# VH-VL binders against Small ribosomal subunit protein mS42, part 25

Target 1, 220 residues: Small ribosomal subunit protein mS42, of Schizosaccharomyces pombe (o74379)
Amino acid sequence: MSFQQRFARALDVGYKNFLSKDAVRNIFAYDNHLRGLVQKECKIHQTPYRVPSDLMVQSASDPARANLFNYSSQLVNHDFFFSGLISPERPSADADLGAINLKPGIDASFGSFGELKSQMVDVGNSVFGDGWLWLVYSPEKSLFSLLCTYNASNAFLWGTGFPKFRTNAIVPLLCVNLWQYAYLDDYGLNGKKMYITKWWDMINWTVVNNRFQATRIESL
Below, E stands for the ipSAE of ESMFold2; O stands for the ipSAE of OpenDDE; V2 stands for 0.75 times the mean of E and O plus 0.25 times the DockQ between their complexes.

## First folded at step 17 (VH-VL; framework fv_ebrasodebart)

Design w3 (from w1 with heavy chain R98T; at its last look DockQ between E and O 0.24; V2 from the best seeds 0.00; counts 0 for: pae O 10.4 > 2)
Fold by OpenDDE, look of step 17:
Structure w3 (fold): chain C 220 residues (1-220), chain A 123 residues (1-123), chain B 108 residues (1-108)
Amino acid sequence: as target 1 above (220 residues)
Amino acid sequence: QIQLVQSGAEVKKPGASVKVSCKASGYIFTYYAISWVRQAPGQGLEWMGWISAYNGDTNYAEKLQGRVTMTTDTSTSTAYMELRSLRSDDTAVYYCATGPRYYEFWTGWFQHWGQGTLVTVSS
Amino acid sequence: QAVLTQPPSVSVSPGQTASITCSGDKLGDKYAYWYQQKPGQSPVLVMYQDSKRPSGIPERFSASNSGNTATLTISGTQAMDEADYYCQAWDSSDAHVVFGGGTKLTVL
């Protein structure tokens, strides 16, 4: 099942109180464009077309494959971003039961969910240029933190221990797209803060919790 | 806990097809890839390929290109592996496997394994 | 396609240290993984990312990977450690997974 097929409903109705149908379609169109670019790069570099996550890892740290990395990484980021959202029909500010399992760590790291929200909104709004803002977890430190990546870079490189000798592995739990195309349609040039604010209400905390719990189980 | 439960043993004739299922539980199926590995009697492990439950992308071993098809059903958290034009040397135990819960979407190694499905191809 | 070479068999006495090697071109530049398989059972991951132990794997299991060789070491080998061991790597060129031929560890 393709990415677009998985989110076909969003293409039809958008995300209520977050992204319009047209905005979603624009983003998904861009996603398709990126996929095409990945295919071109694969051909250029004589690399078989594979899942973007693997292509991202394959091309990371190779300046000659910078385009392949960027395009594949952006696809991974797109997928991760959208997979972290509640369903398009779900009402905004619908709290997920799973969020409570994150509370102790979030409180320890940020003080509260409210503070986390405030920081993500402020930090995200302060990011100059295109990029992504991540909530990440460090199993070793048992702490949550925010990570900002610019352009198409992502937090997964740290999570997988890539490159091989990198330490301080982190696990991405959620991210928000800070590229202008992600919010311009609905929020305009000065609407970035509002965009992030509305995004917060669309977070599927069950998914976030599952990702978090997965790390904890594996660490036991 | 992550569990992979595979379909039962199959006996097939040469030239036939077999479809093995692998039902996953204990995690969000959509965010992972399912790999298939087979083992002929008394032989080693042979990687067959993987499929991403997330986007449906597949990667098959070159040896099996054209004969193997991997699919997933996210609604049932089930992966399928179909092998066509069966030969006697396809007799093996077939395993489905997934990566660790730590890393979504990656296909590079296996933390969890199914119990295996014996497929016997005989005339 | 990358090839990983393992010795077909290794024998040790109880309490001794067993060493199983896995050789491949520039294997040290990749992560190595190790699986244990007992007769009639599914493989079990015993080492990941060269030297990390999954939960539930005894500390007597260790591994390293450098140059062209990954090595699985079992200190204080026990009878229960008798099994087939497979090394595995991921090929970044084509996203394929490759297994070694396997090593039968016999505890005498």
Scores: ipSAE 0.000, ipTM 0.549, lowest interface PAE 10.4, mean pLDDT 86
Fold by ESMFold2, look of step 17:
Structure w3 (fold): chain C 220 residues (1-220), chain A 123 residues (1-123), chain B 108 residues (1-108)
Amino acid sequence: as target 1 above (220 residues)
Amino acid sequence: QIQLVQSGAEVKKPGASVKVSCKASGYIFTYYAISWVRQAPGQGLEWMGWISAYNGDTNYAEKLQGRVTMTTDTSTSTAYMELRSLRSDDTAVYYCATGPRYYEFWTGWFQHWGQGTLVTVSS
Amino acid sequence: QAVLTQPPSVSVSPGQTASITCSGDKLGDKYAYWYQQKPGQSPVLVMYQDSKRPSGIPERFSASNSGNTATLTISGTQAMDEADYYCQAWDSSDAHVVFGGGTKLTVL
């Protein structure tokens, strides 16, 4: 199933109280543009077309294919962002269970979910330029933290378990798109704080907790 | 203690269907994927497919596409595998197995296995 | 569809080192996993993500994966290690699983 097929309902009706259907369609139009650029870069470099996550990993250390990395990384970031949202066709009935399971670690790292929200809103609103704000987990430190990446940079090449390539011992769990194209249509330049605040209400904490639990591997 | 307990052995005729159940306990059912793996007598392991207990998404092995249906019931923490149009070469022990998911992907391993369900197809 | 090839059998004396190979095209680009199965029992995970050992699995079990070959190594092999061993590959891009054909380890 294509990226657009997985989010067909959101393209049809948007995300109530968060993003209008026109805003969603504009973001996906940009996503489609990037997919065209990926295909063009693959042709230029005689790289067989593959899914964006594969292209991101294969091009990450190749300066000659920096554009391919940037375009494919942004496609992966879009997928991770939208996959972490409560969706119209799959509302999270277990969102509260996800938050309950995460609470001890979030409390230890940030003080509370309320403090995490405040930090994400404040840090995200203060980001100068386009980029992404991530919630990540360090298994070594047993702590959650925030990470900013600029432009199309991502946290996946820092984390374990996605893909096999590793650059760091952190695990990305959640992100918010801070590029202006994500919020200008509905919120305007002065509405970035409101956009992040509304995004917070759309987090599927069951998805976040599943991402967290998947890399902690139960001791046998 | 994580446990997967499967339904009992079945004897079927060619052309019939079988539905095997797998009841999970000791973990949060919706946070894991359930895979089905079968093993014909004296043969190796054959992956049949997986289902996400989180959202019900399925992925079936190509040779079984169209004959297999996997479902879950989150209220009872039970996964089901139905195999239709049975043939004699479907005689096997059918296992359910589970492992955690990361992002939209299964994490790539079968951490816990059910006890197996023998399905015998004979005319 | 990927194919994983294992030798059908391996024999070792007690106390010796057993090595079981698993061959597949560019297998080192994927994670490899290993399962032990004793007669009449369900498989048990013994190695995951190429070289990691689950808690409760003896330290004499180790594994590696590079190029086209993954290898399960059992040092100081004991009679209780006699079993069938399966390798398994996983590709996160399509969420598909493939098993090797299995290797019967005999401890004489």
Scores: ipSAE 0.013, ipTM 0.526, lowest interface PAE 8.3, mean pLDDT 83
ESMFold2 (binder alone), look of step 17: mean pLDDT 89; pTM 0.922

Design w4 (from w2 with heavy chain T28K; at its last look DockQ between E and O 0.73; V2 from the best seeds 0.00; counts 0 for: pae E 2.2 > 2)
Fold by ESMFold2, look of step 17:
Structure w4 (fold): chain C 220 residues (1-220), chain A 123 residues (1-123), chain B 108 residues (1-108)
Amino acid sequence: as target 1 above (220 residues)
Amino acid sequence: QIQLVQSGAEVKKPGASVKVSCKASGYKFTYYAISWVRQAPGQGLEWMGWISAYNGDTNYAEKLQGRVTMTTDTSTSTAYMELRSLRSDDTAVYYCARGPRYYEFWTGWFQHWGQGTLVTVSS
Amino acid sequence: QAVLTQPPSVSVSPGQTASITCSGDKLGDKYAYWYQQKPGQSPVLVMYQDSKRPSGIPERFSASNSGNTATLTISGTQAMDEADYYCQAWDSSDAHVVFGGGTKLTVL
């Protein structure tokens, strides 16, 4: 199913105590606009149209195709952001179990879930300009950490030497959209801290834990 | 243990369609892709494409664009590959294999394979 | 579309070293992977990310990848190593998986 079909209930009723239906509809209208811009950029550069994640990788670090990268990167991030929220249509049945499974690693990295919340709210609110805040995991270091990316920069491509000989590789587990279009409608320019605080209550920790479990090495 | 179990052999006439299923178990199906690879008799492996169970994205080999559709059913942890307008040179063993993790959409390699499904296309 | 070229066959005596090449444009800029396939069986991954060996694969299997060529090396080749071998790369520019044509390893 399409991105909009996967979030049809949120488009209909919003996210209670977090984002009104009008805010959600505005974000998705922008997402649709970006999809149109991606198609135009593919035509301009004679690049066959593909899914946004492929286009993001293909155009990364190519100044001639910076617009294609910017648009496709935001589409990837929109999907990741909304996919991490407790769904109005299919609420997580195992949110507490996901948090319980993550607790040892979160405690080791941040001290507690409470401290993680405090850091995400404080760091996210202090970000100047537009961007994204991420919870990431380093398999090499066995450590969770926070990452800020600005504008269209993307945590999926983080590290030097991407894709081969990559160093400082991290795995994105969760993100929050800090672009003004995400929070302006419901929270205003001065409401960024409250937006991030309300977002925290909407995190689907079962999804975050399942993303983390996919990093675990299986019989290789 | 991680397993991919495919549907049984099929015999088809030219111009028909075939739909092969691949049921996954032993891992979180939603956070991986499923790749499809075929092998004609006496020939090598040919990648057909993959589908992400994470978000439904598909990536098809250029040769097969327009003839192939890949889908998933996350409630049953099952992937499907449909090949239409069959020709005699589509006779092959069709494999499913577990593809990249959600954060590795830029890489592809296959540790876990299905047992294969023989599809025979003859007049 | 990327092409990976392998010799159609390689023949060795038991105990000798077998070397199977895989050639492609700038292949050393990509990760290479190797699969073993015996008749009637699904492929088995024997080397990944150029030179890494999965658990359970004998230490006599090794591999390298540089320039335009990846090489699978089997030292002390045994009768059970007789199989078809495929190299594989992933082309990030096209987001496609590419297999080599395969090499039949015969152990006489």
Scores: ipSAE 0.517, ipTM 0.799, lowest interface PAE 2.2, mean pLDDT 89
Fold by OpenDDE, look of step 17:
Structure w4 (fold): chain C 220 residues (1-220), chain A 123 residues (1-123), chain B 108 residues (1-108)
Amino acid sequence: as target 1 above (220 residues)
Amino acid sequence: QIQLVQSGAEVKKPGASVKVSCKASGYKFTYYAISWVRQAPGQGLEWMGWISAYNGDTNYAEKLQGRVTMTTDTSTSTAYMELRSLRSDDTAVYYCARGPRYYEFWTGWFQHWGQGTLVTVSS
Amino acid sequence: QAVLTQPPSVSVSPGQTASITCSGDKLGDKYAYWYQQKPGQSPVLVMYQDSKRPSGIPERFSASNSGNTATLTISGTQAMDEADYYCQAWDSSDAHVVFGGGTKLTVL
């Protein structure tokens, strides 16, 4: 299923009180553009076209395939970002009920959800340039933390590259797009803080909780 | 306990299509991918591809590109594998296996397997 | 596409140590997995991430992976260990899962 197909409703109505239909369409148009660039890079490098996540991993830590990595990574980030949002038409505040399972860890790590929000808004607003802000979980430490990645970099492969050589593994739970194209249409050059603030209210904590729970499944 | 239960044996003619189902239980279906592996009589294991129940992403073996389609139904926790334009060399036992979690898409290990589905292609 | 090469067969007497190798280019840089398959049954994971043993797998099973070779070792081999064994890895070049050709372990 294509990115646009998965979020078809958002293309029609936008995200109420967050992103207008036009803003969403512009972002999705950029996504399509990136997909075209990925295909081009695949041809250049004689790499079969695969889903962005696979291409991201394949091209990771390869300077010769930096473009392929960046484009594919950005696509992964886009999908992850939008998948973490509630429906375009927010039916009720019940969308946040899943956050209860995160509370112990969030409280231990940040003090409260309120504090987490405050930090994400402040840190996100302080980021200079394009990038992404992530909430990540460390299974080893049982702690949550914030991670900022710049440009198209991501939290999935943040660190030493492949998991076999990775120390201090982290798992992304949510992210906010801090690229200017993500918020300029609706919020303008000085509206980044408001953009992040509104984004917070659009977080689907059920999805976040599900992602978190996936990290806690009993291992072999 | 975690179980993958596959559909029953199939007998098909060359050129036909087959669709095998794999019903998962005992775990949250959407957290993981499902891989399909086949084994021709007396031969080794051959990976066919995987589908993520998390985001719907698929990756098929090059050999099967264009002939195979993997799908999931999250409402029933069921994965499907359709193989088209069947040939005699497609005769095999087809297995589904639980694949990686959403953040482990770079790994592929299979702790849980279906019981297998024999697909026989003969004229 | 990456190829994993296994010997077609290995024979051991009861109580002896069996070693099954799996060779591939830079296999040591990847995680190796091992599966046991008995006739008419589905494969069973016996080793994961090079040397980790799943619950329920006897301690006589061990494995290593370095260089270009992964090795499954079965100490004190028993008659019940007679089966086909497959190594498996993830190929980063095409994002595909790759299986070895399999090794028939015979306990004499």
Scores: ipSAE 0.693, ipTM 0.878, lowest interface PAE 0.8, mean pLDDT 92
ESMFold2 (binder alone), look of step 17: mean pLDDT 90; pTM 0.934

Design w5 (from w1 with heavy chain Q111D H112V; at its last look DockQ between E and O 0.75; V2 from the best seeds 0.00; counts 0 for: pae E 2.3 > 2, SAP .531 > .496)
Fold by ESMFold2, look of step 17:
Structure w5 (fold): chain C 220 residues (1-220), chain A 123 residues (1-123), chain B 108 residues (1-108)
Amino acid sequence: as target 1 above (220 residues)
Amino acid sequence: QIQLVQSGAEVKKPGASVKVSCKASGYIFTYYAISWVRQAPGQGLEWMGWISAYNGDTNYAEKLQGRVTMTTDTSTSTAYMELRSLRSDDTAVYYCARGPRYYEFWTGWFDVWGQGTLVTVSS
Amino acid sequence: QAVLTQPPSVSVSPGQTASITCSGDKLGDKYAYWYQQKPGQSPVLVMYQDSKRPSGIPERFSASNSGNTATLTISGTQAMDEADYYCQAWDSSDAHVVFGGGTKLTVL
């Protein structure tokens, strides 16, 4: 199903205590606008249309297609962000067991979930400009950490010269949208701290834990 | 044990369609892609496309664009491949294979394969 | 569209070393993967990410990938290694998975 269909309830009622339905609708209208821009860029560059994640990777090392990268990367980031939120259909039922499973690793990396919250709020509020804040995991170091990316940059392709050499350097688990369009309508330009604080309560830790568990070693 | 179990063999007439199922077990289905690969009798492996169980995104081989549909049902951990407007040269064994994780979306390795489903198209 | 070229067949005597090549434009800039397929069976991954060996694959399997050529090497070849071998890569420019044509390894 389409991105709109996957989030139809959020478009109808918003995210209680976090984003009004009008704010959600505005973000999704921008997402639709970006999808139109991706199609135009694909036509301009004679690049066959593919899903945004493929287009992001194909255009990442091509300066001539920088617009295609920016639009497709932002679409990937939108999907990751909204997919990490507690569903309006089942508020608060989604999260408890995931947080319990993540606790040992979060404690080892940040001291506690409370300290992680404090760091995400403080770091996110200190970022001046548009961008994204990420929780990432390093399988090699067995540690979680925070990453800021600016504008349309993302954690999936962070720190690479080629896709070949970046396969497991860091793994994104969670992000929050720090672009003004995400929080301006409900929080105002000076309300970024409150927006991040309210966002924290909407994290679906079951989703975050499932993303984390996918990094674990499996039998072949 | 990580396992992909496919539906049984099919015999079809030209112009019909076929839908092959691939049921996954032993891993977190939602966070991996499933790829479909076919092999005509006595021939090599031909990639058909993939579907992300994470978000439903698909990527089909250009040769098959417009004739193939891949879907998933995350509640049953099952992937499906439907091939329409069958021709005699679609006679092949169809494999599903576990693809990359949600964060490895630019790689295309297949560490676990289903047993294969023979589809015979004859008139 | 990218093409991976393999020799159609390779023959070795038991105990000798077999080498199977896979040629493609700038293949060394991509990860190469190798699959073994015995008659009537599904393919099995035997090497991944150029030179890494999955758990359960014997140490006599090794691989390399540089320039335009990836090579699968089987030392101390046994009768059970007789199979078809396929190389595979990802072509990011076309967003396609590409398989080589396959190589039949015969152990005489």
Scores: ipSAE 0.477, ipTM 0.780, lowest interface PAE 2.3, mean pLDDT 88
Fold by OpenDDE, look of step 17:
Structure w5 (fold): chain C 220 residues (1-220), chain A 123 residues (1-123), chain B 108 residues (1-108)
Amino acid sequence: as target 1 above (220 residues)
Amino acid sequence: QIQLVQSGAEVKKPGASVKVSCKASGYIFTYYAISWVRQAPGQGLEWMGWISAYNGDTNYAEKLQGRVTMTTDTSTSTAYMELRSLRSDDTAVYYCARGPRYYEFWTGWFDVWGQGTLVTVSS
Amino acid sequence: QAVLTQPPSVSVSPGQTASITCSGDKLGDKYAYWYQQKPGQSPVLVMYQDSKRPSGIPERFSASNSGNTATLTISGTQAMDEADYYCQAWDSSDAHVVFGGGTKLTVL
């Protein structure tokens, strides 16, 4: 299922009190453009087209395939970003249900959800240039932290890139798009802080909670 | 406990299609991948592909491109594998297996397996 | 496409140590996984990430991975260990899962 198919409703109505329909369409148009670029890069490198996540991993740490990595990574980031949002219509006021399961760790790491919000807004607003701000979890440390990545880089492959060589593994739980195209339509050049503030209210904490729970389930 | 329960044995004619189901329980289905592996009689394990229940992404083995479709239903925690244009050499036991989580999609280990579904293709 | 090569069969006497190899290009740079399959049963994961044992797997099972070869070692082999063993890896070149051809372990 394509990114646009998964979020088709957002293309029609936008995200209430966050992103207008036009803003969403612009972002999704860019997403589709990136997909085209990925296909071109695949052809250049004689690599069969795969899903963005696979292409991202395949091209990671290869300077010759930097474009393929960037485009595929950006697609992965887009999907992760939007999948962490409540529904476009915002039908439920209790979208934050489940956050209580995160509370102990959030409190231990940041002091409170309020502090987390404040820090994400401030840090995000302080990011110069294009990038992403992530809330990540360290299973080893049992702590949450913020991670800022620039351009199309992501938290999934942060540091070592592959599990076998990974030290201090982190798990992305949510992210906010800090690229200008993500907020300019609705918030303007000076509206980044407000954009992040409004984004906070759109976070689906149930999704975040479930992602968090997935990290705690023993596979073996 | 974590388990995968597959649908029953199938007998099909060449050219037909088969759809095998795999119902998951005991874990958060949405944030894991499901892989399908088949084994012809007396042969080794052959990976068919995987699907992410998280975002619906799929990756099929080259050999099966165009003939296989994997889907998931998160509401029922069920994965499906459809194989079309069946041939005699498609006769095998088909397994579903739990794959990596959403943040470890660069791994490919299978820690939980279904009981297998025998699909026999004969004229 | 990456290929993992296993010996078709290995035989050991009870109490002896069995070693099953899995060879592939730069396999040491990848995580290797091992599965045990007994007749009429589903495969069971016996080793993951080169040398880690899942819960419930006896300590007599161990594994290593270096260079181009992953090795599954069964110390003090028992009759119940007779089975087919498959190595597996994830190929980053095509994002595909690859299985070895399997090794039949016979306990004499």
Scores: ipSAE 0.671, ipTM 0.869, lowest interface PAE 0.9, mean pLDDT 91
ESMFold2 (binder alone), look of step 17: mean pLDDT 90; pTM 0.931

